# VHH binders against f4i9g2: the designs that were tried, part 19

Target 1, 368 residues: f4i9g2
Amino acid sequence: RSEKSEERRFDQKMSAHGAGIKTSSSAVPFASPKSRFLSKQEKFYPRCTPRLTGPQSRDTPPKRDTGIANEKDWGIDLLNENVNEAGTNEDGSSWFRESGHDLGDNGYRCRWSRMGGRSHDGSSEWTETWWEKSDWTGYKELGVEKSGKNSEGDSWWETWQEVLHQDEWSNLARIERSAQKQAKSGTENAGWYEKWWEKYDAKGWTEKGAHKYGRLNEQSWWEKWGEHYDGRGSVLKWTDKWAETELGTKWGDKWEEKFFSGIGSRQGETWHVSPNSDRWSRTWGEEHFGNGKVHKYGKSTTGESWDIVVDEETYYEAEPHYGWADVVGDSTQLLSIQPRERPPGVYPNLEFGPSPPPEPDLPPDQPQ

## First folded at step 5 (VHH; framework vhh_3k1k_2)

Design j6
Fold by ESMFold2-Fast, scan of step 5:
Structure j6 (fold): chain B 368 residues (1-368), chain A 124 residues (1-124)
Amino acid sequence: as target 1 above (368 residues)
Amino acid sequence: QVQLVESGGALVQPGGSLRLSCAASGFTFSSYAMRWYRQAPGKEREWVAGISSSGGSTSYEDSVKGRFTISRDDARNTVYLQMNSLKPEDTAVYYCAAPYRTWEGSYKTSYDYWGQGTQVTVSS
């Protein structure tokens, strides 16, 4: 059989009432190496530095998927409904809605809402849960988790969360976002998993990454990438992607780059291993001196080699690894979370921060 | 328990043919890729041939391409190696293996099941 788009779809969910199904897909991130032979007689030095251009449409990071494009509308109305009910639709499918509110120490508050359903014959089921959390340290969290499964053993789940850590008195703030998605086949050894995260603080320190793996058409693949920015112009980016077949062929590509103000380096390796363990690789590197000179070097297991210095202006722009610019968004909904009222004279338990808060001076005007 | 049992090894003249069989039990055979390896006296074990779990893809070590054919019969839980145009350098103990790898990252499971081998001798 030829490849079909439907064969790439493992992420399935039913409507909230069980009236239909929705699907999504994950593509194989890179092609297997075809039978190939590198020419040792290449006239000019090869393009030795793979680079990512703008956002990769086929490799978009997971987003908060609530059906609402504007974060202003995410979850808050659902969390305010406080509904616990269940029913059966005309087609025999069942559904439920559940909500709760948990309180804990140091002003901890969690509001959550869950919805789910099951098809008429019980052959498929799904759930969706949303939550917000806060406490008196300035901590805030938004989250969503969705999952589904069917009687053939197919299953999928996804989650997304955004967290704020804030020192009320010193304006120290750090936001962390993470997402995970997974789909599995129950009838064959096929599926995929993605984990994506980003962290940033008020001074511009940033860390982003992803870890992906999957299996389809007797091929397994793994992808990892990371980006780090220190908020002062220093950048570290790297990627590591590899795959293997059931027959033992493996191949991969990895690289990293480090730059500060047009000065830095890049290096990487493209490699291939046959089932009998014959290894081919090509390593490359660049040193950028910031003075209009770039040192380029590399070698391969088949004898290709170069080591040159060229006149080249160093153009460095910190392009997103893939699609992450689309997920870097407004934290308005997270920031709008209402923490529990703090009683007069009660201070939050702050484990870190430059100074403790002062004692309240004004007596409370309102009853608790 | 997983078991792989090879059979069909024999003494043959150069240019002759043999069909090796590997009977599998104790697992869902159709979900596993299957491989043949061989080990000649005083040498390391080397990979010879492989067949995917679906049977749609096969691969061979260069020295046996065009002479050996791997196949499988999932109804009988058996993998075969048809060896034609045998040479003295094909003399070895032949092993069946079921190296199976899952795709789940930190939950990754791999299987390394081996048979006990069958002796093939190519000599005048």
Scores: ipSAE 0.219, ipTM 0.666, lowest interface PAE 4.1, mean pLDDT 71

Design j7
Fold by ESMFold2-Fast, scan of step 5:
Order: structure tokens, then C-alpha cells, then sequence
Structure j7 (fold): chain B 368 residues (1-368), chain A 124 residues (1-124)
């Protein structure tokens, strides 16, 4: 039995590469209360609530299930109907559908459709907006926003969009996709927010990330992670998760890795801070030389320390998780967008085009 | 317009009791956790006690557990620190602080608000 071998096994268990990232100081997993807040929007009893209609129809648009915008086709079909109408259902609930079409410079075109409803007693409402955008630069965008709220002030919203930039002459494309979800309580300081994004190009360059945060039972948490692949074997990954209580206790776990062809490094920190700002931490690192040797090191605030070189093959290969074809295949509707006809002799201005606004420094507002 | 105003500091003999009050204005008091800190001569400011926004959770520095009690009255926008069995080492300026992290603070941090302090002196 070797103390050095036990230290290597211990280092591996402390690694963020292990199944499920947990903090040593608290051993508490990070979680989002998504299901809890969304279920507050559901009116469900052992006896099923009366349905607005037996079969679903376009005459009375049904309320939609909540969730991420993964059913693009349903709402996109409404862009072709160009209707503006509103009504009241037999149960006294109200609904509306509206559509619009905006034009701008350099061939800019936006088609959108919006629908929504409100219960008879005003106890709940929901809205859903779908859009497509294009211009003459090879820009195309599809998007959706959904939201709902109840009379207790509970609310949720989600949005999803994908954007294509395709050079007319090279036929090289890049695709950017993002999704955001949020739910909040109207009666307590509780809620959560999640954002994911993906960017890909035709050469295999990839950037992915997520930002999550929330609050429940007087505890707040944050999770962030990112991945970057250059399409040539370089891989950059990181995660940062932390939480705090109202009474000033904080804890977290973070790590990063950078690799190319089996050569690179990993490092991380698990930390805890008391209300008096007394900080405990354990830091660890690995340097992979690609020659069958790995330098492992680390230390803690309480005096643990190690610095060893071991004979170990780097098992990690710098492969992208997704190829461009995977995103293009899922983007059939985006690719089918028909830009405005370009007049003869008019060339697109490649320096012009709509772009989404930058992410705000403040918490995002609801769509309405 | 955020204000925290502490009161109740006094000179007390060892073994005595005091109740400190902190009156808050300019923010939604019921949404904030409230904390007491103290700074003794020649020492760094240290945390003493905390009470959650709901009042359902309290926490104390080990040296004051069993002797101090934090409470809040949201109808009066006031937090209290009941100090029993006072010791000379409790001599300090006592500060009230309000801190919150809202559910939507992912890209914005709420900062602590601090009062001006009230002097507690425990004389042998």
C-alpha cells in the first residue's frame, strides 16, 4: 500500500472530470427549481379540468404546454396565415392571434406571428411569438418567445433563436443558437434563470456555454460553463458553480482544462467562505506533457499539499462534440427562409444587417 | 434612499444586558436578510448574528451563541439584537447591515447597506 497511490486516487476523485461535480466543503449538489415553478402554472386535479375544446383547432388556439421551444414547426406555420383576430371561448377565457411584416434597409424583412390567451377569472395568461428575419447579406434568423403568468404573480418566459450567416460566394456558413428560460415566484423571493448558447462554423470551430442562476429557500446558486473547439484538435473547457445563503455562507467548485493532441493542463478549486469571510480552499492542477508523464499538484488552506509526477497516459482526445452538419440538419426551417427579391444591379452591403442586442448587464426583463 | 440607524448602545457592567435596535428605511425591508457586525478596538470588523429575510433562520458567531438573540419586526422595519451575559470582550461598535441577493441577480449584485454604528462598552 502506497500513500502516493492513495493521493493520486484522491486527486482523481477531487477532479471536476468525475461523475457529477460536488463541493467537498458542503457535499451539496447544485439544482434548479424549474419543475416546481412551472408546475404552479398547471391547473391539474384528480378529476381532469374541463377542456376548452375536444379536438384542437385553429378557430380557438389552445393554451400550450410550457417548456423549451423545441417544437418550431407548429408556430412557424402561423407565419403564412397573416391573420389578426380575437375571441372569447365558451368558458369565458379570451384569446388572440396577430401577425405583422416589417421591412428595412439592405433587404431586411421580418415576418412574425403572436398568439395568446387569458383565463376567464384572470388567474392565468400566456403569450407566444414566432418570427423569421432575413436580409440580402445571407443573414437568416428564426426565433420564438413564450411567456405566462398567474394572478399570484408567478411567471415564466422562454425564448429560443437560431441565426445563420452564409457568405454568398464561398458558401461557408456559421450558425448561432441560443435559448433562455426563466421562472419566478410572485409571493416569495424565489426563481431561476437558464441560458444556453452554441456557435458553429463550417470549419468545425465551436463555442458553447451556459449561464444558470436561481434562488429558493433563502439560498442562491450560480452555474456557468463554456467549451471552445477550434476544429483542429484544440479544446478549452471550464465550469464555475457556486452558492450562498442569506446568512453569508458561500461555497463553490470551479475548474478549467486546455488540451491539444494530448498535451495540456487541467486545474480547479473547491472553496468555502464563512460569514466572517474566513476562506477555506483546495486547489489542484495537472500538466499533461504528451510523453506518458503527468504532473499533479495541489494545496489546501488547511495545509494539505502534493506535487508529484506520475506515469500516466493522457486519455483525452480533442474531438468536437458536434459537427456543423448536425446543426444544419436541425435548421431546415432556417434554411428555407426566402429573402426579399434583390433588384437587378443592387449588391448587398456585407457590413449591414440586423443583429441581436448584446446581453444586458442587469437581469433580463420578461417579454411583457 | 437607504438608511440604517442603530440605537441602544451604552455602558454596561459585566453580566448585564442590552438590546440594540436598527431602524431601516428606503428599501423593502422584508426582502432583506439583516445582520449585526461589531468592531472592537484594534480588531477587524467581525460578524455577530444574522436573520434571514423570512425570519425563519438565524445564525450566530460561536462566541455569542446562547447569549445573543437576533430578531426582526417587519411591521416596524426594525432588527434587534438582544445581548445577555455581556463580557468585557463584547466591547465594540455594533453595526447593522442589510444584504440581499434577489432571484434575478445573475448579472447584478445587490450590495450590503451599512449603518453608522452604536457603541457598546462593557466595563469590569
Amino acid sequence: as target 1 above (368 residues)
Amino acid sequence: QVQLVESGGALVQPGGSLRLSCAASGFTFSSYAMRWYRQAPGKEREWVAGISSSGGSTSYEDSVKGRFTISRDDARNTVYLQMNSLKPEDTAVYYCAAGTRTWDSGYRTEYDYWGQGTQVTVSS
Scores: ipSAE 0.360, ipTM 0.745, lowest interface PAE 2.8, mean pLDDT 72

Design j8
Fold by ESMFold2-Fast, scan of step 5:
Structure j8 (fold): chain B 368 residues (1-368), chain A 124 residues (1-124)
Amino acid sequence: as target 1 above (368 residues)
Amino acid sequence: QVQLVESGGALVQPGGSLRLSCAASGFTFSSYAMRWYRQAPGKEREWVAGISSSGGSTSYEDSVKGRFTISRDDARNTVYLQMNSLKPEDTAVYYCAAPYRPWGTKYSSDYDYWGQGTQVTVSS
C-alpha cells in the first residue's frame, strides 16, 4: 500500500506544469474481468526503495523521485570562490574542496568546484562537482555531479544540468534541463535508476520525459513517460509502466493521448503475463471529435468488447503562454553566467564544438 | 564466460523418477533466478519450473505441479529438478536457463544464458 501511495505521489509531482486536456482516460463502460490476477494488472505499484546505508547528509543515497532542481541544489557561491582547502569534522570525518578554471576557443569558459569527504574509518566517501560553462554562441550551462560509495559496495550518483541556447541575432532561445540519479546495493541484486528531462522555448514548445528502472525483493520495474506540447494547443502524452518478478510473472499499464483543441484520441493497455506466457490484456481507446461525441472502444482477452459512441464533453485547458520574461525569471542563476568579453571585430563561430549524440536510455557506465 | 551444464537425463519407465542437475559457472549464481524449460519434438519450448534468486519462491507449470520440485544449492552453483511420477508426455530435452538483467536497461524476459540440454525419455 505505501508503495502505491509513493507512486501516486510521484505521478502527481511530475504531472502537468501547464494546461492540459481533461478526459476520463480510465472510463470503461463495462465491468472489469474477474480474473484472479486482475488486481495486479489494474495496479502498477513497483517496489522502488533504494538501500539506505548512511545518514541524511551528502553521503546518503539520492531520493528516487526526480523533480526540477532549484536554487537550493546549486553551489553557485562555491563557483565564485577560488579556493583549495581541506579539513576534519568533529566526528573525525574529512573533507576537501578544490576549484579550477578552463578557457578555450570561441570564448569557451568553464569554472568548476569540487568538494568531497570520507568517514573517519574510510568506510564511506562522497564527491560533489559543480560547474558553469559558457561561450560566445549564446551557450550557457550549469551542472552538478554527486556520487558516493561505501565499503560494502553500495554506490550512488546524481547529475543535474541546465543549458541555455540563445541566438542573439535571431532572438531564439531554448532551455534544456536534465537530471539522472542512481543507487546500487553492493550486497544484493538491488538498485534503481531515474532520468528526467525538460526542454522548452519562449513560445511554449515543451518536451518532458522520464525513464526509471529498479529492482528490489526479486522484482524489477520500469516506468517511462513523455509529454510534448507544440505551444499551439497540440499535446502528446504517454506512459509505459511495467514490472516483472524473478519467476517470470510480468504486468504493466501503458497509455497515450494526442489532442489538439479538444479533438484527438487516447488509448491504452493493461496487461499481465504468466511465466508460461499466458497473456491477459485489456485494451481501450477513445476518439474525441470536439462535437460532444466520443467514440469509445476496447476489448479484453477474456472476451469482453465494446465499440460505442457516447454524448460526452471533452474538457480542454489551454497551455500557458511562456513569455521570455517568465523564462528569464525561472532561470536566474543560469542567466547570471558572465561570458568572456568578445574583442572588437571578433565574431563567434557558430559551428564551434561537436554536437553530442542523442543520450542513450541507459546509465553512462552500463554496457548493453 | 557464463556456462550452464545440464545432466541426469535418461530413459525411464512411466511412473519412474529422475533428478536433473544444472551446474553453473562464470557468474554470481546466487544473484540469479533459475528456471527449467523443456522442448518435445515438433513442439515449442515451454517453461517447466522456476526458483527465485533467494530460493524463497518457486513456481511450476500446471501439468508438472505436485510431481516436479525445483531446488538450488548456491554453495555448489547448482539448480536441480526432481521429477517424480513421470509420464510419456514428459519426454523432452530439458534446458536450464538464467535470465539476463542488464543494469539500467529495460528488463528482458528472454533468456540469454541457456544450457545445451539433457534428454529425458519416458517409455514403456
Scores: ipSAE 0.061, ipTM 0.578, lowest interface PAE 6.6, mean pLDDT 71

Design j9
Fold by ESMFold2-Fast, scan of step 5:
Structure j9 (fold): chain B 368 residues (1-368), chain A 124 residues (1-124)
Amino acid sequence: as target 1 above (368 residues)
Amino acid sequence: QVQLVESGGALVQPGGSLRLSCAASGFTFSSYAMRWYRQAPGKEREWVAGISSSGGSTSYEDSVKGRFTISRDDARNTVYLQMNSLKPEDTAVYYCAAPSRDWGEPYRYSYDYWGQGTQVTVSS
């Protein structure tokens, strides 16, 4: 039949089907019990210890939900030093620390520090680079690149940066942030990748998004989402999530919504593809008129369809995805960056740019 | 260099049996799912069977289910397709394939590793 007797029941079934997609799989990148070496890495203490008081290096890939605030703070302190040191810990592991300073036009300054180490037998290594940049236009940038690997082929890397622009009165003009993280097993077909960004200005214009994918227990998943707020009450949000098994079954759920002051629309598709390429899908939509009426419509590959208007009050509340504090930490260190002192009679070169575009919807082959 | 080499194709009478083999090299075989596809003259390439990286799960196209069995031997880096109760409709070139580890959306950065194929002909 094309019509469903009870749309609520049909919607519930399709929502439950879509809910089968595990978008939080990045929380446990190497959960497979097949490898003793892989599981042991999660339980081992860091083997490389810097000589300065601060956080220890980690032998295991970081999880997405693991903050880096302590390591961020420690690396920032090193930006004030002029170091070029190397040594060996009591366990035989080696470490190094290096810092540098570059200057350019218009008050440009880049301070950076790098540290890293290797296990006693050379079976694992890691590196971490921090930088801060500033100039006389109110520009400040803070960033990091971290990576590690072992002889079993396990690897991880993480990079993030935040950029701030302030006016001459230290009022926020705009912020841009991005982060990318990956962990990959060398002994299992398992790993994950995440890219996240946000940009906003003093008027409330906001762009946020993420691209995630991973593999664990013979299943791969992909998740993309975006959010746009114009600062005047308009909202555009979308999500596209899908998964597949090693044997070729695929399924997914995607939706988009646009709202302003209780008036707007939503639309989406839930789909499934068998290993034989037989495709089932259900598409749906809603139009919200802001007058206590909602138009609901949809159809499926098996012939179900509906087109109704119902009495329903629209209570729109934006449910944001995770924020910068959940990905990296707070921005206290970015705000603490001290620009070079401007000599008397020298004026900064100020530039105004257009609103930034969304990040490209193109998965990277590799970061950097 | 990744290589997949199929063997075992032959001419067989209807109702007969064949076992196809696919020898893999150049990658960590035990970490990859393996699949068999076939292509009959004038038709699109069709998925036939799949086996997970662990060997714990298998899947089959409806027309071969109950007649074909996929298996793997990770010590020999080989995947097999046991074909029983063969029908003239099973006549095709059979290909071995492994999915890539590209970690992105398959249609953008995925490379399936393919063998050269082995001919199976079912005729009296």
Scores: ipSAE 0.126, ipTM 0.600, lowest interface PAE 4.9, mean pLDDT 72

Design k1
Fold by ESMFold2-Fast, scan of step 5:
Structure k1 (fold): chain B 368 residues (1-368), chain A 126 residues (1-126)
Amino acid sequence: as target 1 above (368 residues)
Amino acid sequence: QVQLVESGGALVQPGGSLRLSCAASGFTFSSYAMRWYRQAPGKEREWVAGISSSGGSTSYEDSVKGRFTISRDDARNTVYLQMNSLKPEDTAVYYCAAPTRTWTYGSYTRTSYDYWGQGTQVTVSS
């Protein structure tokens, strides 16, 4: 198998399409990752119970995760920690734990704790720093920085924070969350990076996004997405994902949608480029008139095209883009990169830990 | 600075064999995938074969698959193209290339340059 024969298969798939009547799947090309529950796995690691996201209509904002983490959700009692401890385990590894307080102007208070360890030979180490900052204006910040490396030379770091702002009457006015995560292999040219953010205000304005870049199995991949809600009915969402092999095959998928009160549009492109720079693409669009009619259109480089009007409500339940619950977690898992072959355009293309065997990959014309 | 130097081109009879070599210098060879391209008179340059940075994956244009084999020797900074069962249609100037590569780790983005050699002439004729 080569990317040349893969390109042939891809062209064959487009030629065999047959009809453009069903285009709803191309309006939402990828499902968002599901929220998950996280639990404390080792002593001194925080416990975090993620908030689940709900279904949403096309023209209304998704349910916002306005739940705010605290020391108890993290499993660390920052309020009562004032320690400076260190020791050596039976296996020769070392550990330390320390904490402190800082005070400043305008009622500023910072509480923090830091812990870490090293293996007997120093080849493996980790650190975690947790903090809470507040002042008399109602500003509050919770944050974490974690980093580590294992005996195989793999390394990782992450940071995330949650910031709250209050108005002059002590009502919650804005929540801002951000996170950055990175992992690198010590034994192969592999790793990934992710930056994620979300902001909410009291009037319903919402901004979310992520940028992710990675390399695994001699493939590089890029993922970006964003969501914007103005709190008054306007919705903007977009996703852009693409990948490249070292042998020159590239593929990707991108889409955007804009809606207000059931009226709006979606458009997107799925594309593939061979090592010879031969490009295949399929572009599609939808215009929603808010009257039970939807104009659907599209074309491909191989000559497939459609332009139809259908009777369809501008409403569906869709998985949201991943949120806060999917971002926070045990950083030890970042070191467990599991190589796996996936079809072009499959997202995400990284998988951690033990995996079930892949499902059989059957052509659409060979149902089981 | 960066240099790719192809060698091994010759006149061969149909059915013959040739081994092309491409010597690389001025960059970290083992970190790059390497490719072979060819250009016949009056035609566009076309991709022929590729080998991954690790050497664990190879790919070929359909018309040469089964006849050509790409390999690399990282200790010598050299990529090879073994051409068997040559046909008159294989007559072309053959080019070695180290393709542009972009990757990101953390907040750091790195981009390599797309480097080409000068080419070596292969002629398959009676």
Scores: ipSAE 0.046, ipTM 0.574, lowest interface PAE 6.8, mean pLDDT 68

Design k2
Fold by ESMFold2-Fast, scan of step 5:
Structure k2 (fold): chain B 368 residues (1-368), chain A 126 residues (1-126)
Amino acid sequence: as target 1 above (368 residues)
Amino acid sequence: QVQLVESGGALVQPGGSLRLSCAASGFTFSSYAMRWYRQAPGKEREWVAGISSSGGSTSYEDSVKGRFTISRDDARNTVYLQMNSLKPEDTAVYYCAAPYRTWTDSGTYKYSYDYWGQGTQVTVSS
C-alpha cells in the first residue's frame, strides 16, 4: 500500500519554516513617517500640487485560480471518489485522504473531500478541504479551505468560495465569489490578512472589494477598496489605505468617487498624525455638474487652498469591466452541481430562505 | 501564563535617580512593544514611556522627556525605566504593560488589552 503513498504527493506540506507567512498582495508598506514631513521645498512642489484628478490607484481582486486554486482540478476530481485512506511516507511523515457527503433538510447536500498530513515528528501539519453544496432552493456552492501550522506557533489558512443564489419563483439570480488568506508568526510580531469578494446579479448590480491588514517591522497597515454598480448607471468606487507604528505615528491616503449619468463627485485625503497627536492633512474634491464645468477644491493643514471652476469633460468608468454574462460563463463548474432529487409533490421551503450555508466540517486543530 | 513583574521601586530624595525593571515571562518578549504607566493617588493611570519591539524607537510623555529613559534587554526578557532628576510629582505606582495582540476573527492584529504587572511603588519625598 506503499503504491498509494508513492502516487499521492502533497503539494501543500509545510516543508520549510515560514512557508505560509506572506505579506499582503500589494506588499509594500506606506512610506515611513519621516517621508510624510514636508521640507520647505517639498511643500511647494509635488506633495503640495493639488490632486485634481480622479482615483489614483486600486487593486483588482485575485482570480480564483491564484494561490488557493493551484490544485483546484485535482481536489474537484476527488469529489467524485469515495475515498478514506491514510498512510506513512518513507520519511516518516503521515498523510490522509477522506471524502464524504452530508444530507439535511430542504434538500441540503454537501459533498466534500479532505486531505492532510503531519511531519514525522509532528512539528508541522496541514489540511485541505474541498466541498460542493446544494439545496432545493437553487442554492449552489463550491469551496476550498487550506490551513497549516507548526510547533513554533506559525499558522496560516486560506479559503475560496463561489455561491449561486437562485429563486425559481422570482427568477432572481446572484453569483458571489470570495477568498480569505491569513498568516501569522508564532515567534515574530508579524502576520497578514487578505480578503476579497465580488458579487453579481442578473440585473447588472455589481459589488467588489478587498480588505487587507498586516503587521511587520513594528508597523501595522490596512488597505481597503470597494467598487459598486447598481445596474442603473450609478457607480461608487473608493480606496482607504493607512498605517501605524507601535508608538502611535499614523498616516494614510483615501479617496472616493460617486457618479450617475455624468453627475457626481470625487474627494480624497492624505493625512499624517504624530505620536503627540499633531495632524497634517491635504484634502481635495471635485464636483461634476454634467454640463462641461467641474468645481475643483482643496486645502492643507499648511494653509494651501484652491477653489476653482474649470471647463472639463467628466470621465469615469460607468460600467464594470466584468459583468453578469462574463461571470455566468466563468461559473460552469458551479452551475453544473447536481442537487438531490426532489420527491414528487415536495416543494422547497423558502420561508427559511437560503440562510448562509453551514461551513463544512473543518479539519480538527491538533497541536502536538 | 503571561507574567510581568516590576521591581526597583523605593523612597528617594527629590533630584535622585532610580531604575525600574520589569521581568517578562510566558510570551515571546522580543516580539512585543513594552510600555510603562504610572498611577498617583487619586489620579487615573497615565502612560509614561514606550519602546518598540526591536528597541529602535522610544516615546515619552512630555512631563518626563529628558529625565526618563526606557530600554530593553531581550536576552533577559526585561524592560527598564531609568528615572533621573526625580520630582515629588513622580510619586506613583509604576506598571509595565505588554500589548495583548490577538488575531481577530476578522483576520487582523489588534491590541485589545494589555498584560499588566502588579506595580512597584516609587515615592519621591524628603
Scores: ipSAE 0.016, ipTM 0.422, lowest interface PAE 7.2, mean pLDDT 73

Design k3
Fold by ESMFold2-Fast, scan of step 5:
Structure k3 (fold): chain B 368 residues (1-368), chain A 126 residues (1-126)
Amino acid sequence: as target 1 above (368 residues)
Amino acid sequence: QVQLVESGGALVQPGGSLRLSCAASGFTFSSYAMRWYRQAPGKEREWVAGISSSGGSTSYEDSVKGRFTISRDDARNTVYLQMNSLKPEDTAVYYCAAGTRVWSEGTYTKTSYDYWGQGTQVTVSS
């Protein structure tokens, strides 16, 4: 146990949105004794960051313009320069920075910069690569990849991307943002990983989510959430969080909601499993018919159950997760990327395109 | 090769004490949580006690709390179960087990690296 970790401040925005506590009214089960479940939910979410060098896990989306190169005003500014330099600092540490330009088929252009450093004794190193890409199909991409490690075996890496492409089905431009981060200990079985994404088009279709997992103090946790808006009033929102100890105790909380114009459903489950595989769970649900009636139902392992229809007006307001616009600003830099000049009579080859990034392995399914 | 070898099982009288040992080889012992399970004739195998990889936390099945103590000695690659105030219902074959989850760069993958011993018989009878 760490006194320092317990004193660690949460970001004000995370605190305001109930870090570690399920605060959404859509997730509240129909039952009188609520306090017992709140204490379990508070215990589900250890917010302690592993004692590792590198970026820290957090409840807000990753930011592009952070890190060592950014502190030196390197990185994205070097995309406008041709540079190839290396040197040694007064403390004996080394550094390098370079930029380049790659060309390919169908007007492909990649402008990139890469920089890094190493301590004089090799006890730490870091590397950052920044790029912009375009082609004649209207594709544009901004990206960054950062990594580092130290002599204790600690390592970290992060990526951030923003992509503009045409949807073949709808002929609509779509913007996608994504980021991945990982940090791991070289001396402990400890670390964390997170992936964030946000996708939207001109008609208001939106998809965003996050997938996180980590391990600290012999406890592992998984956090997933997603949101989908069709731009026409349909909403799908869900969260699934669970944790386990090395000794086999497991617990979790999950819920989802689907609504369109006051008609929809909410459902969820809070569960725990002892090391001897004894399972407790409580499931709940609501069906909203849009006619002043709501069906509420649920059950628990301890024999509690309910199944009723009540007269209740459905009031629905989605509480959105923290968005990328709050962290990184707008897409102006992506949109300002200059494609290669297309010669007269040369047409884009629509078979040329970027490969989507691979999805990370899914965490193990929760016990049933 | 990976091995877990239990020892210390014996016939003891009710109220007696016994210490079980489990010697591990062929893997990095200090990286694994260790657990004791038992199985009586005609019954399902049940978890008895567990100790974390650091030794900083322990857990016990309700019927053995206050009577059994799990400990580990990483220098000797050994986990112990001290059994006090033994009862006839403690009669069983006791098994040592090791298991972990593997984490790789970019992913977290569940692996089935549970290693089991062959067991040691404990009999509590007059």
Scores: ipSAE 0.111, ipTM 0.604, lowest interface PAE 5.3, mean pLDDT 72

Design k4
Fold by ESMFold2-Fast, scan of step 5:
Structure k4 (fold): chain B 368 residues (1-368), chain A 125 residues (1-125)
Amino acid sequence: as target 1 above (368 residues)
Amino acid sequence: QVQLVESGGALVQPGGSLRLSCAASGFTFSSYAMRWYRQAPGKEREWVAGISSSGGSTSYEDSVKGRFTISRDDARNTVYLQMNSLKPEDTAVYYCAAPYRPWSPEEYRYSYDYWGQGTQVTVSS
């Protein structure tokens, strides 16, 4: 095969991708019960659509768009009601609420509330669990887990969690937020999954990321991005997006940038692979010297190449727009959690406290 | 315990026709795309044709377009390759494949293709 044959296949797969999105606008319905949450229908839409990006492109992550609802929209207040009951709505649907309170070693305390419902004919059901946790190490956690399904095999679930790690003796603090959401069709080979996280410490260290995945119209796609600030002027950002058809064609775009004090690099690749593993790609890079000069280079499978030095001022964000002070200001419910009273002379056993989360893996082709 | 079994390979004259079959078992056939590959003596294995899980989309290698037709019968768990206007260059062992892709993005690195044992097609006078 020639490169010209690969180029034609690339165009063909692009049009198939567009057709896929159009034909796959099918909604996966989920009806919320009436009462506290109102009676309404939630539809599944593929919000995680494949995006192809050209060379030297950057996808700017949201300033802070993690999908966490504010305290007004979440059922955190349910933890204060301590209700265990069940009933039937006017439309014949059933509902329940239950609550619990668990105590453990080292001051562990967990308050939780669960609610759920089922349609009058049992054709749909849902559950929602809320919790808060604390212990004597300074640990605090808020969380929610929601799920639903129907008799057609449609299902969805989502989780949200916010955590404080605090050392009373060292005055170190870290706040971490994460969420995961998934929806699947029972009648089509279709669905989507999203995971995102954001982590902040009091010294300005910040890490954010997301992983997205979907299937629709015999195509799968993945979108990943990450963003890291060390609080000392270093920044790392990257995006990796790719898609695959059931017929074996793959394509994608990826890039990364690393900077400190105006010195750094950017690089990326747009690629396409046929079922026979014939590969087309275009790679690009930039080296920023911090002196008003930028070295730009690149090449493609079709024979394009460039290697030039231009006059250009380097731009990068040395610190995130949303940082520690913002996180603290937005974490009033987490920070208001009341831990169990510690008896005089009893000290926390820090060896049994929560472990710090592992850092995500970097892409394999990154410079060390 | 996925199994793919190809059949229908034979010796045929140039310009002749053959129909290959691939019988599948051990998985939900209707949920999988199916593909045909071939490997000629002294050459690397190449993709020949593919059919989507729904059967609504097909794709072919350029040298076989217009001559070969892929189809599937989900009631029989079988994929077919109808080969017309055969040429000596079509001489190869033909393989059936089913791509396995985990639903979880965390497990995608464990992707695997199921392969059959192959069936020999020889085009010669």
Scores: ipSAE 0.452, ipTM 0.801, lowest interface PAE 2.3, mean pLDDT 75

